# Ledger of designs, part 163: VH-VL binders against q9h9l3

Target 1, 176 residues: q9h9l3
Amino acid sequence: PRKMVAIDCEMVGTGPKGHVSSLARCSIVNYNGDVLYDEYILPPCHIVDYRTRWSGIRKQHMVNATPFKIARGQILKILTGKIVVGHAIHNDFKALQYFHPKSLTRDTSHIPPLNRKADCPENATMSLKHLTKKLLNRDIQVGKSGHSSVEDAQATMELYKLVEVEWEEHLARNPP
Below, E stands for the ipSAE of ESMFold2; O stands for the ipSAE of OpenDDE; V2 stands for 0.75 times the mean of E and O plus 0.25 times the DockQ between their complexes.

## First folded at step 8 (VH-VL)

Design X84 (framework fv_amlenetug; at its last look DockQ between E and O 0.64; V2 from the best seeds 0.00; counts 0 for: pae E 6.0 > 2)
Fold by OpenDDE, look of step 8:
Structure X84 (fold): chain C 176 residues (1-176), chain A 120 residues (1-120), chain B 108 residues (1-108)
Amino acid sequence: as target 1 above (176 residues)
Amino acid sequence: EVQLLESGGGLVQTGGSLRLSCAASGFTFSNYAMTWVRQAPGKGLEWVSAISYSGDYTDYADSVKGRFTISRDNSQNTLYLQMNSLRAEDTAVYYCAKVRYYGSRSFDYWGQGTLVTVSS
Amino acid sequence: EIVLTQSPGTLSLSPGERATLSCRASQSVSDNYLAWYQQKPGQAPRLLIYGASTRATGIPDRFSGSGSGTDFTLTISRLEPEDFAVYYCQQYYSSPLTFGQGTKVEIK
């Protein structure tokens, strides 16, 4: 069986109007929830909007931040060959400027059995916060301090584990 | 081997100024954020300031904000701390410290420190 | 700021004994961004533990860190003569970075 990791990224706004989402933090956990990677990341362009209320990123966090190119290399080394679990993970990969093989990607925002278990429409896109509360009875992303990517990555992994067997069987029969 | 050597400490009068230096070797200085941490005689450790690897971002403790300025010269592998409007409570051994790795705010290497004494 | 309170202030023990040091935070230290340092008289601090439970390079396995949220512990399973020193915890979850006031481990 392939090793499985979960990833969650926080982005800040760069570009003339801050509309470009740039990676500012990345957290990766293993199947057990152990942190394999957790670093603040310095975008190559000037940060216009820290999006702190969502991202949790503050200017102070950039003091010790890892340059994007270095961080990207470190992250890709971890992800290579792994089944990567994430929530709305296309945003994370976009920020990383990286495309993980679809066959090795698991997006908890697009797993019908997971939504069914949470009494949600199977084809709806539910938030990580909602699914975590419904299925794990856990509150994440609380307060005004923004998200914790470690917490989110751990929650994502735990959610996937609830439907892992069923979903993996489905994928085996219906490869992407 | 990683080495951090502080200098510039000494005796200064209240209201005076002093500039500390930290010479770094044994690692790629320009890749790592650096910090100053001080310790008053017989007291504990107090974080003072931090600067990003490129120098583009800085942070300060409230106790020194507006009075101290952290900077670095990556071409010279040197960290600086400009201290203005010094007070008696600034008396301490000042350590320069290297962050462990990118993104970390724990410190794996420390200099031996330089003593700053502010007298009234 | 996050205030870290260490206890006890002084711990008197003999070589070979187990030492348990506490570090309590005024608020949750998320992501376990908590470090432990050792400082001997006349020396600079030395990093022992980071990420609450990970030993720094070259640190003996008799040192271990545990805890989460607001309660953290440094344990020395069997004290060696060279372990008698002052120990500090430090959070790096949020600015400003803060240290505990220290725990002195002294020989009984």
Scores: ipSAE 0.038, ipTM 0.639, lowest interface PAE 3.5, mean pLDDT 93
Fold by ESMFold2, look of step 8:
Structure X84 (fold): chain C 176 residues (1-176), chain A 120 residues (1-120), chain B 108 residues (1-108)
Amino acid sequence: as target 1 above (176 residues)
Amino acid sequence: EVQLLESGGGLVQTGGSLRLSCAASGFTFSNYAMTWVRQAPGKGLEWVSAISYSGDYTDYADSVKGRFTISRDNSQNTLYLQMNSLRAEDTAVYYCAKVRYYGSRSFDYWGQGTLVTVSS
Amino acid sequence: EIVLTQSPGTLSLSPGERATLSCRASQSVSDNYLAWYQQKPGQAPRLLIYGASTRATGIPDRFSGSGSGTDFTLTISRLEPEDFAVYYCQQYYSSPLTFGQGTKVEIK
């Protein structure tokens, strides 16, 4: 009965030497892969490194970007009460300065049945790109333009669907 | 009620300068990116420049780079466009517009426009 | 730069008729970055549709938008006298931001 969304974020470098990861784009899709949210976000701190070859974020994106405070409110309103799927999702929540209930969180980087379907060790941490190629026969994160958080969120949802019934039953038997 | 009121247009010679202003009210100006869009007489709309909510980031159409400077004063709720080295092709009505953040980066409120005429 | 090409240039119709306006992009544009505006003589543009298909607040439901990728459509299901104007599509997918050249909807 509980609705499910997938999230993916792109980060830029802030802080000393640009080593702090700050939110600069967030995309959220529903169960069917329809886009619910896709915004460029301006961090409250000075951007030191756009990380463009991975993030796809450029200076011109920041001109019309949503201020972090406003974007965070919009995003949290969407996430509240829902099962949230992501890949290495702890990084996304850290960038949002947010904690989502563990019982409502699904991380495709740490689902043993998903690894088993990909013929990978059950407890290995697998990249989104690798799992998507193996299990969906899709190439994501292609080209010189950096990652697309919409594309990545959609892929993450499709991966979870492959193991959804099994994993939801497992979690029901093993509540945290 | 959101209002945007441009001023500062007029007749200038080629090579001259003008400064346009846009007075904003009815919303928290400092929360929103702002844009200038122009329309030559009898022609369509052309994007000119944009500025982030804080003023830290700007962007320009290639046709105006190096000649035009967008700026804002958030304490006075005012957007500016400094236009230097004006050319006949810059003759247009200049609109300021507010960026919409929800669902799309469209322009949800526009000013009435101010006419700039550049003559040789 | 993404070029938006609108067709037709002029659309001559009577009140009560259905208007169909086309906007084609030179390269793919996510539908979240496509908008439509109406402009009447001597007035500033008015936002009609954003996200390719979502009506802006206060816009009558006779206006609808559709399309994705490179091909987008604005439909006015039953023209009212006040709908005779110029219509522009606009993309915000990449800098520079661009508008189509406009479609004039005029009374026959």
Scores: ipSAE 0.110, ipTM 0.687, lowest interface PAE 6.0, mean pLDDT 89
ESMFold2 (binder alone), look of step 8: mean pLDDT 93; pTM 0.948

Design X85 (framework fv_amlenetug; at its last look DockQ between E and O 0.87; V2 from the best seeds 0.00; counts 0 for: pae E 4.8 > 2)
Fold by OpenDDE, look of step 8:
Structure X85 (fold): chain C 176 residues (1-176), chain A 120 residues (1-120), chain B 108 residues (1-108)
Amino acid sequence: as target 1 above (176 residues)
Amino acid sequence: EVQLLESGGGLVQTGGSLRLSCAASGFTFSNYAMTWVRQAPGKGLEWVSAISYSGDYTDYADSVKGRFTISRDNSQNTLYLQMNSLRAEDTAVYYCAKVRYYGSGSFDYWGQGTLVTVSS
Amino acid sequence: EIVLTQSPGTLSLSPGERATLSCRASQSVSDNYLAWYQQKPGQAPRLLIYGASTRATGIPDRFSGSGSGTDFTLTISRLEPEDFAVYYCQQRYSSPLTFGQGTKVEIK
């Protein structure tokens, strides 16, 4: 079986009025939740909105941040050939300006068995925070300090593990 | 081989100013964040200031904020620390250090330091 | 700020013995932002471990880092004569960047 990793990214606002979501932090964990990558990342354009209440990103974090081009190379090296698990992962890939093969992607925001297990409508898009609370009895994204991408990536992996067998069987029968 | 060479240290009176320089070689200076760390005689390490690779972002310890200014000239591969309103407690060996990307905030190369002595 | 407290203050050991150094953070620190340094008298610090557990280039296998959250450990499996020095932990998870107060490893 292929190795699995979970990814979570934090974005800041760049461009006019800060409407462009730019990668500012990326965390990647392995199947056991061990951190493989966790770096602050410096966007190529000026940051207009740090979105701190959500992202947890502050100006001081950008001082030692890895330039986007370099970080992207590091991240892609880790992801290549792996099954990548994420929540609403299309946002992460968009921010990375990278698209992982669909057959190797697992989005926990679009796994009906996971929603069913959480007593949610199968076709609904549930938040990571909600699923984590319902299925893992864990509180994430609490407080005013913003999200922790490591914590979110770990939670995402743990959620996927709950439905891994069933979902992998489903995908085998119904390849994307 | 990576080399960092600090200069500009010396004896200065309280309230005086001093400008430290750090000449970098052996790596692409403009691609890396840089930091100043100081060590008072017989004491531990204290972070002073840091600057991003492009110089667009800076950070300071509260103990030096408003008095010290970190800057860099990437065309000259040089890091600077302008120190104003110096105090006796600023007496220390000042190190410049290179920040590595993987393992954010760790310093993989250090200069040998330059001594700053502030006297009354 | 995040305060890093190292223990013990001084560790007296003989060559060949195992050294265990502790670094406790006042709040949780992501592993990737915890580093260890070695400093010998009259020299600049040298990076030993970054990301809590990764040895820097050229660092011998006898050095290892472990831990997560608030508790981190530097281990020297078998002390060599050149290992007697002061060791510092350091975090840059949040500003300001902070060091521990250091642990001196000295010859018994």
Scores: ipSAE 0.414, ipTM 0.803, lowest interface PAE 1.4, mean pLDDT 94
Fold by ESMFold2, look of step 8:
Structure X85 (fold): chain C 176 residues (1-176), chain A 120 residues (1-120), chain B 108 residues (1-108)
Amino acid sequence: as target 1 above (176 residues)
Amino acid sequence: EVQLLESGGGLVQTGGSLRLSCAASGFTFSNYAMTWVRQAPGKGLEWVSAISYSGDYTDYADSVKGRFTISRDNSQNTLYLQMNSLRAEDTAVYYCAKVRYYGSGSFDYWGQGTLVTVSS
Amino acid sequence: EIVLTQSPGTLSLSPGERATLSCRASQSVSDNYLAWYQQKPGQAPRLLIYGASTRATGIPDRFSGSGSGTDFTLTISRLEPEDFAVYYCQQRYSSPLTFGQGTKVEIK
């Protein structure tokens, strides 16, 4: 059986007027929620907008941050060969400049059985905060200090576990 | 073999200035964040300052903000600490250290230190 | 600022004995950001443990780290003569980076 990890990333604004989203933190947890990776990452381009209210990233975090090229290599080494769980995970892979095999990708923002458990429309895209509150009775992303990618990755793994058996069987019968 | 060699320490009067250097070899200096840590005689370790691999980002302990400036010259593989407005409590051995990636900023290689003594 | 309080201040033991060193943080620290260093007299510090529990390269397995949140422990299962030194915990979770005040492990 393949090993499973959950990933979450935080982005800052680079490029003209800070509109480009660039990777500035990445957290990876294992099936039990133990942290396998958690690093601040320095984008190769100049940071225009830290987006701190949502990202939690401040200038001081960049001092010891791992250069993007090095961090990407470390992260991809962890992800290779594993089932990777995320929430709206396309955005995380885009920031990593990486495409993980669809058959090994699980996106908690688009799992109909998970939405059904939350009494939400099966085709709705629900926020991680909303699903976590409804299904785990837990508040995440509290306050104005920004999101914690560790907290978010852990919540994402716990949400997937609620539907893991059903969804893995569904995917086996209906390969992506 | 990673080597870090501090220099520039010595005796200086209060209010004076001093510039420390740290010569690096055995690794690609320009890929790594660097830090200064000091230790007063008979006392514990105190973080002083850190600088990103490019030099674009710096951070300082409150006790030295506005008085100390960290910098680097990646073409010469050298880290610097400019110390101004020195006080008696700045008396310490000053170490440069290399930041370890993965381990969230732990310090895997240290120089042997250079002594700074600030006299009244 | 996160204050790290180490205990005991001094630990007097004989070679072969087990040493247990404590580091308590004034607020929670993510395990990934906690490290332990060893410093022998006249020498620079040496990294022992990072990520609260992972031994650095070349560190013997008699050294182990554990703990989470606010309470962290360094254990030396069987003291060797070369292990008599000062040990510091350190956090990089929040700026400013802080070290504990140290625990001196000395021969009894």
Scores: ipSAE 0.250, ipTM 0.731, lowest interface PAE 4.8, mean pLDDT 90
ESMFold2 (binder alone), look of step 8: mean pLDDT 92; pTM 0.943

Design X86 (framework fv_amlenetug; at its last look DockQ between E and O 0.50; V2 from the best seeds 0.00; counts 0 for: pae E 2.1 > 2)
Fold by ESMFold2, look of step 8:
Structure X86 (fold): chain C 176 residues (1-176), chain A 120 residues (1-120), chain B 108 residues (1-108)
Amino acid sequence: as target 1 above (176 residues)
Amino acid sequence: EVQLLESGGGLVQTGGSLRLSCAASGFTFSNYAMTWVRQAPGKGLEWVSSISYSGEYTDYADSVKGRFTISRDNSQNTLYLQMNSLRAEDTAVYYCAKVRYYGSGSFDYWGQGTLVTVSS
Amino acid sequence: EIVLTQSPGTLSLSPGERATLSCRASQSVSDNYLAWYQQKPGQAPRLLIYGASTRATGIPDRFSGSGSGTDFTLTISRLEPEDFAVYYCQQYYSSPQTFGQGTKVEIK
């Protein structure tokens, strides 16, 4: 069977007034939650706003950070040919400047059976934090010191596993 | 073949200055962060300073802040360490090291080292 | 600052024996940010392990790393004559980056 990974990214602000979101960390985990990739990434543009209280990114992380071009190559090599799970994953792909095949993409923010299991409206867009608390009884993204992309990627994989059989069967019947 | 060749070490008096150089070859120097690590005679390793691939970001050990300056010239594939206000405790072999990107912050290639001796 | 304390200071063993070297951090270190180096007299350090458990290119499989949080281990499953050296752990999780004080592995 086709291998599955989960991805999560952290972004910093670049461009005018720091409004552009640029990739500054990426974490990828396998089906069992083991870390396959976790690196700080230096955007090609000057960082205007580290967004630390959400991103967890600080100046110290950037000194040894992998240049975006190199990191993108490493990340895409891992993603190629795999089912990639994420939460609001379009933002991660946008930051990577990459388009993964829809047939191999799973977005936990858009899975009606997952919302149903959480007793949420089927088509509501629920945060990763809310779904994780409700369905896994775990608190993630606590405090204002920033999110962990490893923690978030692991949570995303566990959430997908809760609906994997049903959703994979649905997608087989309804190919994107 | 990756090569890192340090130079510029020598004997200097307390309060003096030296500039260390590290010539890099066998890899695209401008793609990699670089580091200086030192080792006092008979002692362990001490991180001194690191610089990002473009030179935009630098970081220093507290023991050298304000006295040492790391820099790089990507057009000449050379890393530098300017050492001012030298003290006896700065006596060490100084290694140039290349940062590995997967596992970033670990050092996959090291130079042979150059000895700096600071005497009163 | 994260202090790394290695133990034992010296490990006296015979060729063919298993060596177990400990590195303990004063604060938690994410597993992806711990490395091990080997250093022989008069030589620069050689990277053995990064990310706590991943062997660097060209490192034989008798070297393995494990551990998480504050407790990390380098294991040499069967000592070869060339393995008698000093071993250092390094954390690159937070600034300042730090090394342990070293463990000397010597022939008994």
Scores: ipSAE 0.566, ipTM 0.835, lowest interface PAE 2.1, mean pLDDT 91
Fold by OpenDDE, look of step 8:
Structure X86 (fold): chain C 176 residues (1-176), chain A 120 residues (1-120), chain B 108 residues (1-108)
Amino acid sequence: as target 1 above (176 residues)
Amino acid sequence: EVQLLESGGGLVQTGGSLRLSCAASGFTFSNYAMTWVRQAPGKGLEWVSSISYSGEYTDYADSVKGRFTISRDNSQNTLYLQMNSLRAEDTAVYYCAKVRYYGSGSFDYWGQGTLVTVSS
Amino acid sequence: EIVLTQSPGTLSLSPGERATLSCRASQSVSDNYLAWYQQKPGQAPRLLIYGASTRATGIPDRFSGSGSGTDFTLTISRLEPEDFAVYYCQQYYSSPQTFGQGTKVEIK
């Protein structure tokens, strides 16, 4: 079986009026929740909006941040060949300017059995915070200091593990 | 070989100013964040200030915020620390340190330090 | 700020003995942002361990780092005469970055 990792990224606003979402932090954990990667990342363009309330990113985090191109290489090396689990993971891949093979991607925001287990509509898009609370009885993304990408990645992995067997069987019968 | 050479330390009166310099060699200076760390006589290490590789981003300890300014000249491979409104508690050996790699914040090379003494 | 508390304050040992130094954080610290330094009298600090468990270049195998979350440990498997010094832990997980107060390893 392929190795599995979970990823969560934080983005800041760049470009005109800060409307461009640029990668500013990336966290990757293994199946057990151990941190494989956790770095602040420096966007190639000037940061207009740190989006701190959500991202948790502050100006001081950019002092020793890894340049985007270097970070991207490091991250891709970790992801290559693995099953990648994330929540609304298309946003992370977009920020990374990298798209993992669909057959090796698991998006916990689009897994009907997971929503069913949480007593949510199967085809609804539920937040990571909501699913984590309902299924893991855990509070994440609390306070006003912003998200913890490590915490979010760990929660994402734990959620997926709840439906892993069922979902993998489904995918085997219905390959994307 | 990586070398960091601090200079500019000395005796200064309370309320005075002093500018420290750190000359770097043996590595691509402009690729690395730099930091100042100080150590009062007989005491432990205290982070003072950091600056990104390009100089675009800076950070300061609360104890020096508003009084100290970190800067760098990548064309001269030099790091600076402008210290204004100096206080007795600023008395310390000031070290220039290189960040090892991106993100980690550990310091793999240190200068010999320069002593700053603030007297009343 | 994250406060790092080192223990013990002083560790008295003989050459050849095992040294175990503790660094406890007031809140969880990512492994990538925990480092250990050695400082001898009259010298600048020297990086020993980064990322909680990775030896810096040129650091002997007798030095090792371990731990996660709030509890970190520096171990010197067999003390050499040159290992008697002050050791500091450091976190850069959040600003301000902070150091522990240090542990002095002295000869018994």
Scores: ipSAE 0.303, ipTM 0.765, lowest interface PAE 1.6, mean pLDDT 94
ESMFold2 (binder alone), look of step 8: mean pLDDT 93; pTM 0.953

Design Y11 (framework fv_amlenetug; at its last look DockQ between E and O 0.90; V2 from the best seeds 0.00; counts 0 for: pae E 8.7 > 2)
Fold by OpenDDE, look of step 8:
Structure Y11 (fold): chain C 176 residues (1-176), chain A 119 residues (1-119), chain B 108 residues (1-108)
Amino acid sequence: as target 1 above (176 residues)
Amino acid sequence: EVQLLESGGGLVQTGGSLRLSCAASGFTFSNYAMTWVRQAPGKGLEWVSAISYSGDYTDYADSVKGRFTISRDNSQNTLYLQMNSLRAEDTAVYYCAKPRYSSSYFDYWGQGTLVTVSS
Amino acid sequence: EIVLTQSPGTLSLSPGERATLSCRASQSVSDNYLAWYQQKPGQAPRLLIYGASTRATGIPDRFSGSGSGTDFTLTISRLEPEDFAVYYCQQYYSSPLTFGQGTKVEIK
């Protein structure tokens, strides 16, 4: 079986009025939840909005941040050839300016069996926070300090593991 | 092999100025933020200042803010610390430190340069 | 700032004994952003542990880190003669970066 990793990214606002979402942190964990990558990343453009309440990113985090181009290379090296699990993962890939093969992508925000297990409508888009609380009885993204991409990535992986067998069988029968 | 060599330390009077340098080799200097950490004689470690890889961002401990200026020359692989209005409590060995990746823990340290501020 | 308090201040032990060093944070250190350093007289600090529990490259197995939140521990399972030194914890969760005041491990 292919190795699986889970990814979660935090973005800041760049460009006019900070409407452009730029990668500012990326965390990747393996199947066991071990951290493979966790770096602050410096966008190529000036940061207009740190979005701290959501991202947890502050100006001081950018002092030691890895340049985007370097970080992107590091991240892509990790992701290549693996099944990548994420929540609303299209946002992460967009921020990375990278497209992972659909057949090797698992988005926990679009897995009907996962929603069913959480007593949610199968076709609804549920938040990572909600699913984690319902299925793992764990609180994430609490407080005002912003998100922890490590915690989010770990939660995402754990959620996927709950439906891994069923979902992989489904995908095998219905390849994207 | 990664090497960090501090220089510029010495004896200076209170109110005086001193400029420290850190010559880096063995790694792509321009890809890493750099940090100054100091240690007073017989005391612990104290973070002083940090600068991003490009120099666009700087940060300072409150104890040195407004008096110290961190800078770098990536073409020369050199980190600097301009210290003005020096005080007795600034007496310390000053280390330049390289972080691992973009984290703020340090996998390489120089041997330090001693700054002594006397009245 | 996050204040790190190490205990004990001095630990007197013999070679072969187990050493347990504590580092307590004034507030939670998220994501286990805590490092441990070893420093010998006249030398720069050496990185031992990062991420609270991950050994740095080249660090012997007898060194281990554990803990989360506000309580962290460095353990030396069997002290070697070269392990007698000062040990510092450091958080890198938030600015300003802060170090503990250090624990001296000395020979009994």
Scores: ipSAE 0.028, ipTM 0.628, lowest interface PAE 4.6, mean pLDDT 93
Fold by ESMFold2, look of step 8:
Structure Y11 (fold): chain C 176 residues (1-176), chain A 119 residues (1-119), chain B 108 residues (1-108)
Amino acid sequence: as target 1 above (176 residues)
Amino acid sequence: EVQLLESGGGLVQTGGSLRLSCAASGFTFSNYAMTWVRQAPGKGLEWVSAISYSGDYTDYADSVKGRFTISRDNSQNTLYLQMNSLRAEDTAVYYCAKPRYSSSYFDYWGQGTLVTVSS
Amino acid sequence: EIVLTQSPGTLSLSPGERATLSCRASQSVSDNYLAWYQQKPGQAPRLLIYGASTRATGIPDRFSGSGSGTDFTLTISRLEPEDFAVYYCQQYYSSPLTFGQGTKVEIK
């Protein structure tokens, strides 16, 4: 059987006025929530805005950070051949400068049965925090110190498990 | 085989200066952040300073900030610690340490170089 | 700054006995960013455990780590003669990086 992992990334601002989102942390967990990868990553461009309130990234984290090119290689080796679960996962793949096969991609922000379980509009894009609170009775991203990509990846995997059987059957009948 | 070899320790007077070196081999030095950790004789371990893979980011313990400067030369696979305004409490064995990646636990350590600051 | 307090300061045991070493943090160490090191006289520290519970490469399975939040434990299930050393915990959750003061495991 094909293995499944969940990914979450944190980004900082690079480029003019810090508007470009560049990868600064990545966490990957397996189906059981065990951490397979969790590293701070140094973008190839100057960091203009750490976005610390949301990213949790501070200057000190960059001291031991893995260079982007090297981290990308490590991450892609883990993702290759696996079903990858994420929340608004296109942002994570964009930051990785990578396209994962659509047939192997699962996005918890875009699963109508998951929204229905949360009593949310079927086609609405719901935040990870909201879905996790409603469906898992868990508070994540607490406080103003920024998000934990480990915590968020684990929550994303647990959310997917709630609809896994139904959604995998749907995708089998409706290949992307 | 990863190897880290510190050098440049010795006896120095209070207020003096000393420059430590750490020669690295067995891995691509320019891909890794590097760290100095010290241990006073008969005492525990104290983190001193760290530097990013490119050298653009540095961090220091409060006890050495403003007096010590960490640097690296990626073309020579060498980490440095410039120690100025030395004090008696800086007396320690200084270790060069390599983290695995961005996580700040250290899978490889040198054997250390002794710095003794007197009078 | 996260202060790590190890207990006991010294643990006197015989070979074959179980050793239990404690490390308590002054505040929560998120994501279990806690490591354990062994140091023998005249030698550099040796990494034993990272991520609170993950054994480093080449470390015998008699070494195990556990705990989360503020309370962490290193267990040596059956002491061997080579295990008599000083052990340090280290947090890598936040700067400044900090170590515990050490626990000396000595032969009784």
Scores: ipSAE 0.011, ipTM 0.617, lowest interface PAE 8.7, mean pLDDT 89
ESMFold2 (binder alone), look of step 8: mean pLDDT 93; pTM 0.951

